# VH-VL binders against a9kqm9, part 43

Target 1, 255 residues: a9kqm9
Amino acid sequence: MRIIISPAKKMVENIEALPVCGEPSFIDQTNQLLTYLKSLSYEEAKEIWNCNDQLATMNFERIASMNLKTKLTPAILSYQGIQYQYMAPEVLEKDQLEYIQEHLYILSGFYGILKPLDGVTAYRLEMQAKVNLSDKKDLYEFWGSLLYNKLREETDFILNLASKEYSKCIERYVTEDVRLVTCVFGERKGEKVIEKGTYAKMARGEMVRYMAEHKISTMSEVKKFDRLDFSYDENLSNETKLVFLKGESNVRDRK
Below, E stands for the ipSAE of ESMFold2; O stands for the ipSAE of OpenDDE; V2 stands for 0.75 times the mean of E and O plus 0.25 times the DockQ between their complexes.

## First folded at step 24 (VH-VL; framework fv_emapalumab)

Design b02 (at its last look DockQ between E and O 0.01; V2 from the best seeds 0.00; counts 0 for: pae O 14.0 > 2, off the site)
Fold by ESMFold2, look of step 24:
Structure b02 (fold): chain C 255 residues (1-255), chain A 120 residues (1-120), chain B 111 residues (1-111)
Amino acid sequence: as target 1 above (255 residues)
Amino acid sequence: EVQLLESGGGLVQPGGSLRLSCAASGFTFSSYSMSWVRQAPGKGLEWVSYISGSGGRTYYADSVKGRFTISRDNSKNTLYLQMNSLRAEDTAVYYCAKRGRSWYFYFDYWGQGTLVTVSS
Amino acid sequence: NFMLTQPHSVSESPGKTVTISCTRSSGSIARHYVQWYQQRPGSSPTTVIYEDNQKPSGVPDRFSGSIDSSSNSASLTISGLKTEDEADYYCQSYDSSRHYVFGGGTKLTVL
């Protein structure tokens, strides 16, 4: 089994305290993207980043001085969003850290796909960014099947904990010899299941932690996830989708 | 490059107090946790206290809890150990130790030590 | 907490191999990394092994570390023994509550 998760927009650099343990698999493609980004005017780059001038200026300076080989931070510690806060990778025990290094991949518009301890620099490039790389109209075309093919070489079972923006880069290319199972974390609103982004990110991070703590490798064990008042709902689930519903009474009654 | 220099050791009476200092250089001091480790004459190493890089978390060996206080001043790159209610069994060389660049805790640099003697 | 037990002393001839053991009294030694420190007479400790079997830059290849889960112990092995290896050697580990524990130390004599 391999687990995919989204990155976060906020990143920190911490080159002193903890070492990296690897290089991103697609660093050559990352170099191509860096060269492209460096070729842009400020206004072109700002449009791609879709952000205010303060953020655009910071990121423009960042790419101008970026070196992909030095002053690196382990990927899983560099991303800072709520998903990563709930995963809390800095407090995983030895065997739990080994579990995530073996099973977890972080998707990235800039790096493609990352092992948790791969060395990264801070960047801003979302997978949905509009880029013009010769005949490639976006990053989904740029990455093509490369990311899926790497996963396919390692597993026939992918657990998807990534947002739709990022999981598309895998889903578009999935073949029938690989099972892709998506976890959905939502709450019931009438007859609909509504995903609230904040709660979904919390649950995705907590699921990674849960899996590392229990060394989970099967879908049946994933279904037992019951943290943050979520519980598995068999009626809304199928062979490719595991639905977890948030509900105080549901969690209490099942435990 | 990394240097750790302890100072402030000396002779004190039982029940007395003493403050040790450790001047650090050659690394980003605030990024690393620090510890005090002591060694009684002719004896082995004993961990005494730990402080996180920010100073927000501290831990103590049971033998010194309530009597010793670890602190740091990141603006001066200095680690401290305030020792109160000293006892004869606190007689030791006290080392300042820096955490290594590892996911799990080891000490990569040690100071030369400063001797504390508690006797009447 | 827990204790780490080492032999008090060990001796061996130059060129031979010596192994120093470090046994953990409670909790699994395999769940928490073990470090080894060398202390030559009159000097401060220096690290020779961290994370069970990793060597800092400058530590000779003849030093190695290992873990034996069945005996709940760690070992420091020094092959091709040299007179400069005479020192006290301490193992160290920790628990999930961040208590650092040293073994009692082993005096290595090279005859």
Scores: ipSAE 0.014, ipTM 0.474, lowest interface PAE 8.1, mean pLDDT 88
Fold by OpenDDE, look of step 24:
Structure b02 (fold): chain C 255 residues (1-255), chain A 120 residues (1-120), chain B 111 residues (1-111)
Amino acid sequence: as target 1 above (255 residues)
Amino acid sequence: EVQLLESGGGLVQPGGSLRLSCAASGFTFSSYSMSWVRQAPGKGLEWVSYISGSGGRTYYADSVKGRFTISRDNSKNTLYLQMNSLRAEDTAVYYCAKRGRSWYFYFDYWGQGTLVTVSS
Amino acid sequence: NFMLTQPHSVSESPGKTVTISCTRSSGSIARHYVQWYQQRPGSSPTTVIYEDNQKPSGVPDRFSGSIDSSSNSASLTISGLKTEDEADYYCQSYDSSRHYVFGGGTKLTVL
């Protein structure tokens, strides 16, 4: 089993943290992207980042001095956001770290796909960014099936905890020999499931932690996730989708 | 060949106003941010103002904020600097400078400059 | 805010090598690119080095730029000094608050 998650927009540099234990699988492609980014004018780069002037300036400066081989931070400790807060990788025990190192992958617009302890530099590049590189019009085309193929080589079961923006890189290439299962975290509103972004991010992070704590390896065990007031709903789920509903635990006890 | 030609300099009294122009050629003017850099007599270079290629973004040195206005007419390939409330310390040769090809933070071409003298 | 400090003047004989330093007062010199501009007497500035060590077309190979993180300084080195190299030289870098920042300039005299 491999687990895929989204990166965060914010990144920190912490070279004193856990040691870097690996290099990104597609470092050459990343270098190509970096070279491309370095070739852009400020205005072109800003368009790609689609951010305010302050962030654009900061990122432009960052790229100017960026070296993919120096001042590296473990990927899992670099990303900052709600998902990563709830995952709390900085307080994972050794065996839990080993678990995520084995099973967890982080999708990235810049790096493609990362193991938790891959060394990364801080960057800004979302998967939906419009780039014109090597006759490719966006990062989805740039990465193509490379990311999926990486996963396919390792597993026939992918647990998708990534956002749609990133999971698209995988979903579009899924073959019959691989089972991709997406977890949905939401609330029931009538006959619909509503996903709230904040709660979904929390739940995704917590799910990774849960899986690491219990060394989860089967879908059946994933279904037992019950943190943050989420519970598995069998009726809303299927072979490719696991639905977890918030606030439904009391309803089960009444039946 | 890139060419930048400044004009509009002259003698003005303190409190007066002056408008500088910079005619650009040899490159796609609207694609590049432009700046004004000045040099007081016998002194060093000082950045004055910046304007983005589209003209939508402008920056000013603290020394000229509120008094100077940078603008551009991309249809005429011309950069402007409106200088109001001029002071003696504004006396300088004013250079038009083109942003470098790749990066925001350097100039690759300079004009010949136009002298502005503020004196009573 | 930061300042770039240059020596006021340097002098050297033709054929020799001269180095002009540019020290950054705060922040890492390696974090932001440094440029060098040449200004001959009575002329406008011209770019001789950009992005620490890149040379525009037409600039002789005897011009070179370098960065020293230990001293937080940039250097312009001119080898095989010629009389035509006599000029003022300015280093320049960037700050998010001040935007373009120039050094005070160095007068190079060829003896």
Scores: ipSAE 0.000, ipTM 0.479, lowest interface PAE 14.0, mean pLDDT 92
ESMFold2 (binder alone), look of step 24: mean pLDDT 91; pTM 0.926

Design b03 (at its last look DockQ between E and O 0.01; V2 from the best seeds 0.00; counts 0 for: pae O 13.2 > 2, off the site)
Fold by OpenDDE, look of step 24:
Structure b03 (fold): chain C 255 residues (1-255), chain A 120 residues (1-120), chain B 111 residues (1-111)
Amino acid sequence: as target 1 above (255 residues)
Amino acid sequence: EVQLLESGGGLVQPGGSLRLSCAASGFTFSSYSMSWVRQAPGKGLEWVSYISGSGGRTYYADSVKGRFTISRDNSKNTLYLQMNSLRAEDTAVYYCAKRSRSWYFYFDYWGQGTLVTVSS
Amino acid sequence: NFMLTQPHSVSESPGKTVTISCTRSSGSIARNYVQWYQQRPGSSPTTVIYEDNQKPSGVPDRFSGSIDSSSNSASLTISGLKTEDEADYYCQSYDSSRHYVFGGGTKLTVL
């Protein structure tokens, strides 16, 4: 089993943290992207980043001096956001860290796909960014099936905890020999399931932590996830989608 | 061996104009960004202007913006600095500097410099 | 925009170790790479340190660069000081507004 998650927009450099244990699988492609970004004017780069002047300036400075071989931080500790807060990788025990190193992958617009302890530099590049590189019009085209093929080589079962923006890089290439299962974290509103972004991010992080704590390896075990007031709903789920609903535990007890 | 040779310096009156040249050799000139850096007598280094390898992007220090123009002729492996409306404070040795690896913001090679003196 | 501040001068005897600081006025010193240039009297600048702590070929091992985030400064350290090390030293970094930023320079005198 391999687990895929989204990166965060905000990154920090923490060289003194856990040691870097590996190099990104597609570092050459990353170098190509870096070269491309370095060739851009401030205005062009800002357009790609689609951010305010303050962030654009910061990132422009960062890119100008970026070296993918220096000032590296373990990927799992570099990303900052709700998902990573709830995952709390900095307080994982050794065996839990080993679990995520084996099973967890982080999708990235810049790096493509990362293991938790791959060394990365801080960057800004979302998967939906419009880049014109090597006759490719966006990062989806740029990466193509490379990311999926990486996973396919390792597993026949992918648990998708990534956002749609990133999971698209995988979903579009899924073959019959691989089972992709997506987790949905939402609330029931009438006959619909509504996903709230904040709660979904929290749940995704917590799910990764849960899986690491219990060394989860089966879909049946994933279904037992019950943190943050989420519970598995069998009726809304199927072979490719696991639906977890918030606040439904009390309803089950009344039946 | 990388070589940078500046020329065109001299004495000029305030308000005058001067054009500096830098002849480059020993590397693929068009692949590297170039800069002019100046040093007033007894003073420190001051970045003046930058031009990308293709010449498509140029940047200037605020102190020279609107007065100086950086350009290059890649067919001649030559960098230029057109200086107009010269002021006394522009008096300096002007260095041609090669940027290391076209994307990194440091200089790996410097010319010997050419002296520009602006005085009445 | 930021400035890089260096001491005007430092002096030390041969064989000793000297450190030249370069303090960034705003933003993190670690955000952008810092370079160091040596300029001997009557000569053009030459690179002695790039990317904070890397040395070009031909630069002696006794030259080293470091970054201190706590003081928001970069440092050039020269161990085993030699007479030939007497020169002006400049730190340099990048600013999006100024593009290239130099420190004010430090005159190193070998006593």
Scores: ipSAE 0.000, ipTM 0.481, lowest interface PAE 13.2, mean pLDDT 92
Fold by ESMFold2, look of step 24:
Structure b03 (fold): chain C 255 residues (1-255), chain A 120 residues (1-120), chain B 111 residues (1-111)
Amino acid sequence: as target 1 above (255 residues)
Amino acid sequence: EVQLLESGGGLVQPGGSLRLSCAASGFTFSSYSMSWVRQAPGKGLEWVSYISGSGGRTYYADSVKGRFTISRDNSKNTLYLQMNSLRAEDTAVYYCAKRSRSWYFYFDYWGQGTLVTVSS
Amino acid sequence: NFMLTQPHSVSESPGKTVTISCTRSSGSIARNYVQWYQQRPGSSPTTVIYEDNQKPSGVPDRFSGSIDSSSNSASLTISGLKTEDEADYYCQSYDSSRHYVFGGGTKLTVL
């Protein structure tokens, strides 16, 4: 089994972290993207990053001086978003770290797909960014089937904990020989399940930690997740979707 | 050279509050988790609290949960411990301690300590 | 949750060897690395062993650490004992739920 998760926008450089244990699988494609980004004017780059001038200036300078071989941080320690806060990778025990290195992949608009201990440098490039590399009009076209094919060679079961923005780069190419199962974390609102982004990111991080702590390898074990007041709902779930509902009020609405 | 300098200790009445500071230098402060470790007079070491390099994850010993708050200001290279509802058993030397590299779970540097005395 | 148990005190003559034990009450001692700290009177702790058997720069070769799975314990061994070794020694391990766990400490007296 392999687990996919989203990156985060906020990244830190931590060159004094545990030594990097690998190079990103698609570093050649990353170098193509870097060359492209370096070729842009400030205004063109700012449009791609869709941010204010302070952030655009910072990232423009970052790209200008970027070297993909130096100042590397393990990917799992570099991303700082709320998903990563709840995963708390910096306090994983030895055997838990081994688990995530074997099972976990981080999706990235810049790197494509990353193992947790792959060396990365800080960047800003979301998967839905509108790039124009030759005839590729976005990153989904740029990456094509490369990321899925990498996963397919390693597993026939993918647990999706990524946001839709990122998981689309896998979902578009899934073949019938690979089972893709998406975890949904939401609240029952009347007859609907409403997924709130902040709580979903928290739950995704906690699910990774939960799986690492229990060395989970089966879907039945995943269904036992009960952190952050979530519990598995069999009636809303199916073979490709595991629904976890938050709170007591949802139990009382199940008549 | 790595340096950790605690301050803010002193005499305080039970139920009072005190804020400890730890000024850090000689390393990239934001890259490392930090802890407070205390030692009551004549007693052993007791871990009190932990904060991740970014400040996004905190942990507390059961004896201080709900009363103490660890925080950090990475722009000032300073670690803090806000201690509320102090009790006599909180009397100790409080050390600022730096974790070594990530996933290495030992303290490679300790401050000199600051004494907190809780006495009526 | 687990405890690390150390003898309260040990003593030995200069030039001899002492061993300080650190026994884990539940779960394997090998689950996480064990560290040892030395604290001389009036001083802050300093690391003498990390990762079971590794020494920081500047720690004398006569200090060594080991793990014994059969007794579920770690040991700090000091050979060629010197009067400057007189100190309190603490073992420490880590757990993702309780975090840093210290042993109760051992007072080493050099006779």
Scores: ipSAE 0.111, ipTM 0.644, lowest interface PAE 5.1, mean pLDDT 89
ESMFold2 (binder alone), look of step 24: mean pLDDT 91; pTM 0.919

Design b04 (at its last look DockQ between E and O 0.84; V2 from the best seeds 0.00; counts 0 for: pae E 3.1 > 2)
Fold by OpenDDE, look of step 24:
Structure b04 (fold): chain C 255 residues (1-255), chain A 120 residues (1-120), chain B 111 residues (1-111)
Amino acid sequence: as target 1 above (255 residues)
Amino acid sequence: EVQLLESGGGLVQPGGSLRLSCAASGFTFSSYSMSWVRQAPGKGLEWVSYISGSGGRTYYADSVKGRFTISRDNSKNTLYLQMNSLRAEDTAVYYCAKRGRSWYYYFDYWGQGTLVTVSS
Amino acid sequence: NFMLTQPHSVSESPGKTVTISCTRSSGSIARNYVQWYQQRPGSSPTTVIYEDNQKPSGVPDRFSGSIDSSSNSASLTISGLKTEDEADYYCQSYDSSRHYVFGGGTKLTVL
């Protein structure tokens, strides 16, 4: 089993607290992207980043001096956001850290795919960014099937906890020999499931932590997730989609 | 060289309050989690409280939960322990301890400690 | 939750080898790393072993740590015992609920 999650937009640098334990698998492609970004004007870069002037200036300066071999932070500690807060990687036990290092991958527009303890530098580059590099029109084309192939080499079962923006890089290339299962965290609204971004991010992080705590390896075990008032709904789920509903546990007990 | 210097200890009556400080130097303070560990006279070491580098996460031993508050000011490279509702059993030398450069929980540096005596 | 149990005291002559045990009450001793701290009389603790058997800079090679899963215990071994080794020694581990767990400490007397 391999688990895929999204990165966060905000990153922090912590270069001395904890050691990195690996190098990104596609560091050459990342260097290519870095070279490309360094060649851009401020206006061009700002357009790609799609952010305000303050962030654009900061990132422009960052890119100008960026070295992918120095001032590295473990990937799992670099990303800041709700998902990572609930994952709480900094308080994982030994066997839990080993679990995520083995099973968890972070998708990235800049690095492609990362293991938790890969060394990274802070960057801003979302997967949906419009980059014109070589004959490619965007990062989806740039990465192509590379990220999926990396996963395919290691497993025939992918648990998708990533947002649609990032999971697209994997979904479009899935072959018959690989099972891709997507987790959906939402609330019931009639016959529909509504996903709220904040709760989904919380649940994704908590799911990763849950899996690490219990050394989860099967779909059946994933279905037992019951944190943050989420519970598995069999009727809304299928072979490729696991639906967890918030606030439904009390309803089941009353029946 | 890493240095940790505790201060603020002293004599206090039961039910009283005291605030300890730990001045840190020789490392990037905000990058590392810090803890307080205490030692009652003639007794062993007891972990008291933990705070993450950013201060976003705090943990407490059951014996002090609800009474003690750990905090930090990264701009001043200082760790704090606010102790309220002090009891006789809180009498101890309180050490400031730095987490090691590891993914796992251990201390690599200790302060000299500050003595807190709770007595009527 | 678990506890770490150490002998209250051990003693040995200079030049000899002494071993201090640290037994975990529940869960595997190998689940989390074990550390050892030395505290000389009137001094603050210092780290002598971390991550079961790693030594910080400045710690003599005669100090070593080991794990025995069969007895669910960790051990601190001091070879070539010296007078300066007389101290209290504490083992330490951790879990997600207690964060840090110390043993009761062992007083080592050099005869």
Scores: ipSAE 0.172, ipTM 0.696, lowest interface PAE 2.1, mean pLDDT 93
Fold by ESMFold2, look of step 24:
Structure b04 (fold): chain C 255 residues (1-255), chain A 120 residues (1-120), chain B 111 residues (1-111)
Amino acid sequence: as target 1 above (255 residues)
Amino acid sequence: EVQLLESGGGLVQPGGSLRLSCAASGFTFSSYSMSWVRQAPGKGLEWVSYISGSGGRTYYADSVKGRFTISRDNSKNTLYLQMNSLRAEDTAVYYCAKRGRSWYYYFDYWGQGTLVTVSS
Amino acid sequence: NFMLTQPHSVSESPGKTVTISCTRSSGSIARNYVQWYQQRPGSSPTTVIYEDNQKPSGVPDRFSGSIDSSSNSASLTISGLKTEDEADYYCQSYDSSRHYVFGGGTKLTVL
């Protein structure tokens, strides 16, 4: 089994943080993207980043001085956000750390796909960014089947904990010999399931931690996830989708 | 050179409060998780509390949960331990300890310790 | 969860070799790395072994660490004992729910 998760927009550079173990698999493609980004004017880069002038200026200066081989932080510590807070990678035990290094991949618009302990530098480039690099009109075309092919070489079972923005890079290319199963974390609203972004990110981080703690390798074990008041719902699930519903948390103020 | 210097220990009555400080130098303080470890007179080492490099994640030994609060000020390179509702069994030398630069959990540097005595 | 059990005291003559054991009560000793700390009287602890068998700079070669899976234990071995080795020694491992877990300590006396 392999697990895919989304990155986060916010990143830190902690070069004295816990040590790096490995280099991103597609560093050559990342260098092509860096060369492209360095060729942009400020206004062109701001459009790609889709952000205010404060963030655009910060990132424009960042790419001007960026070196892909220096100032490296382990990917799983560099990304900041609620998903990574709930994963809490810095306190995993030895066997749990080995589990995520073997099973977990982080998707990235800039790096493509990352092992948790790969050395990265901070960047801003979301997968849905519109780039114009040769005959590629966006990053989905740029990455093509490369990310899926890497996963296919290693597993016949992919557990998808990434957002749709990122998981599309894999889903588009799935072949008959690989099972891709998406976890959905939501609330029941009538007969429908509604994902709330914050709760979904919390649950995705907790699922990674849960799997590392239990060394999960099968779908039946994944279905037993019950953290953050979520539980598996068989009736809303199917062979490619595992639905987890958040239970009712408080009824004391209902008269 | 890494240095960790604790202060703020002293004599306190049961039920009282005390705040310990640990001044850090010689390394990038915000990059490392820190812990407090205590040692009662004539006894062994006991881990008390942990705080992540950013300060966003904390953990406590069961014996101090709800009474002690670990914190840090990364702009001042200082680690703190707020101790409330002190009991006689909290009497100990309190060390601040720095996590080594490794995914595998050990302390690479220890402070000199500061004595806390809880007595009537 | 698990405990780390050390002998309360050991003693040996200068020039000889001593071994201090650290036995894990449940789960494998290899589940997490074991560290060893030395504490001389009146001093703070210092690290003498980390990650089972690694030595920090400045720790004498006569200190070594090892793991024995069959007895579920770690060992600190000090050869060529010197009087300055007289100290308390603590093993330590990690648990994701209790974090840093110490053994009870061993008083080494150099006679």
Scores: ipSAE 0.392, ipTM 0.756, lowest interface PAE 3.1, mean pLDDT 90
ESMFold2 (binder alone), look of step 24: mean pLDDT 91; pTM 0.929

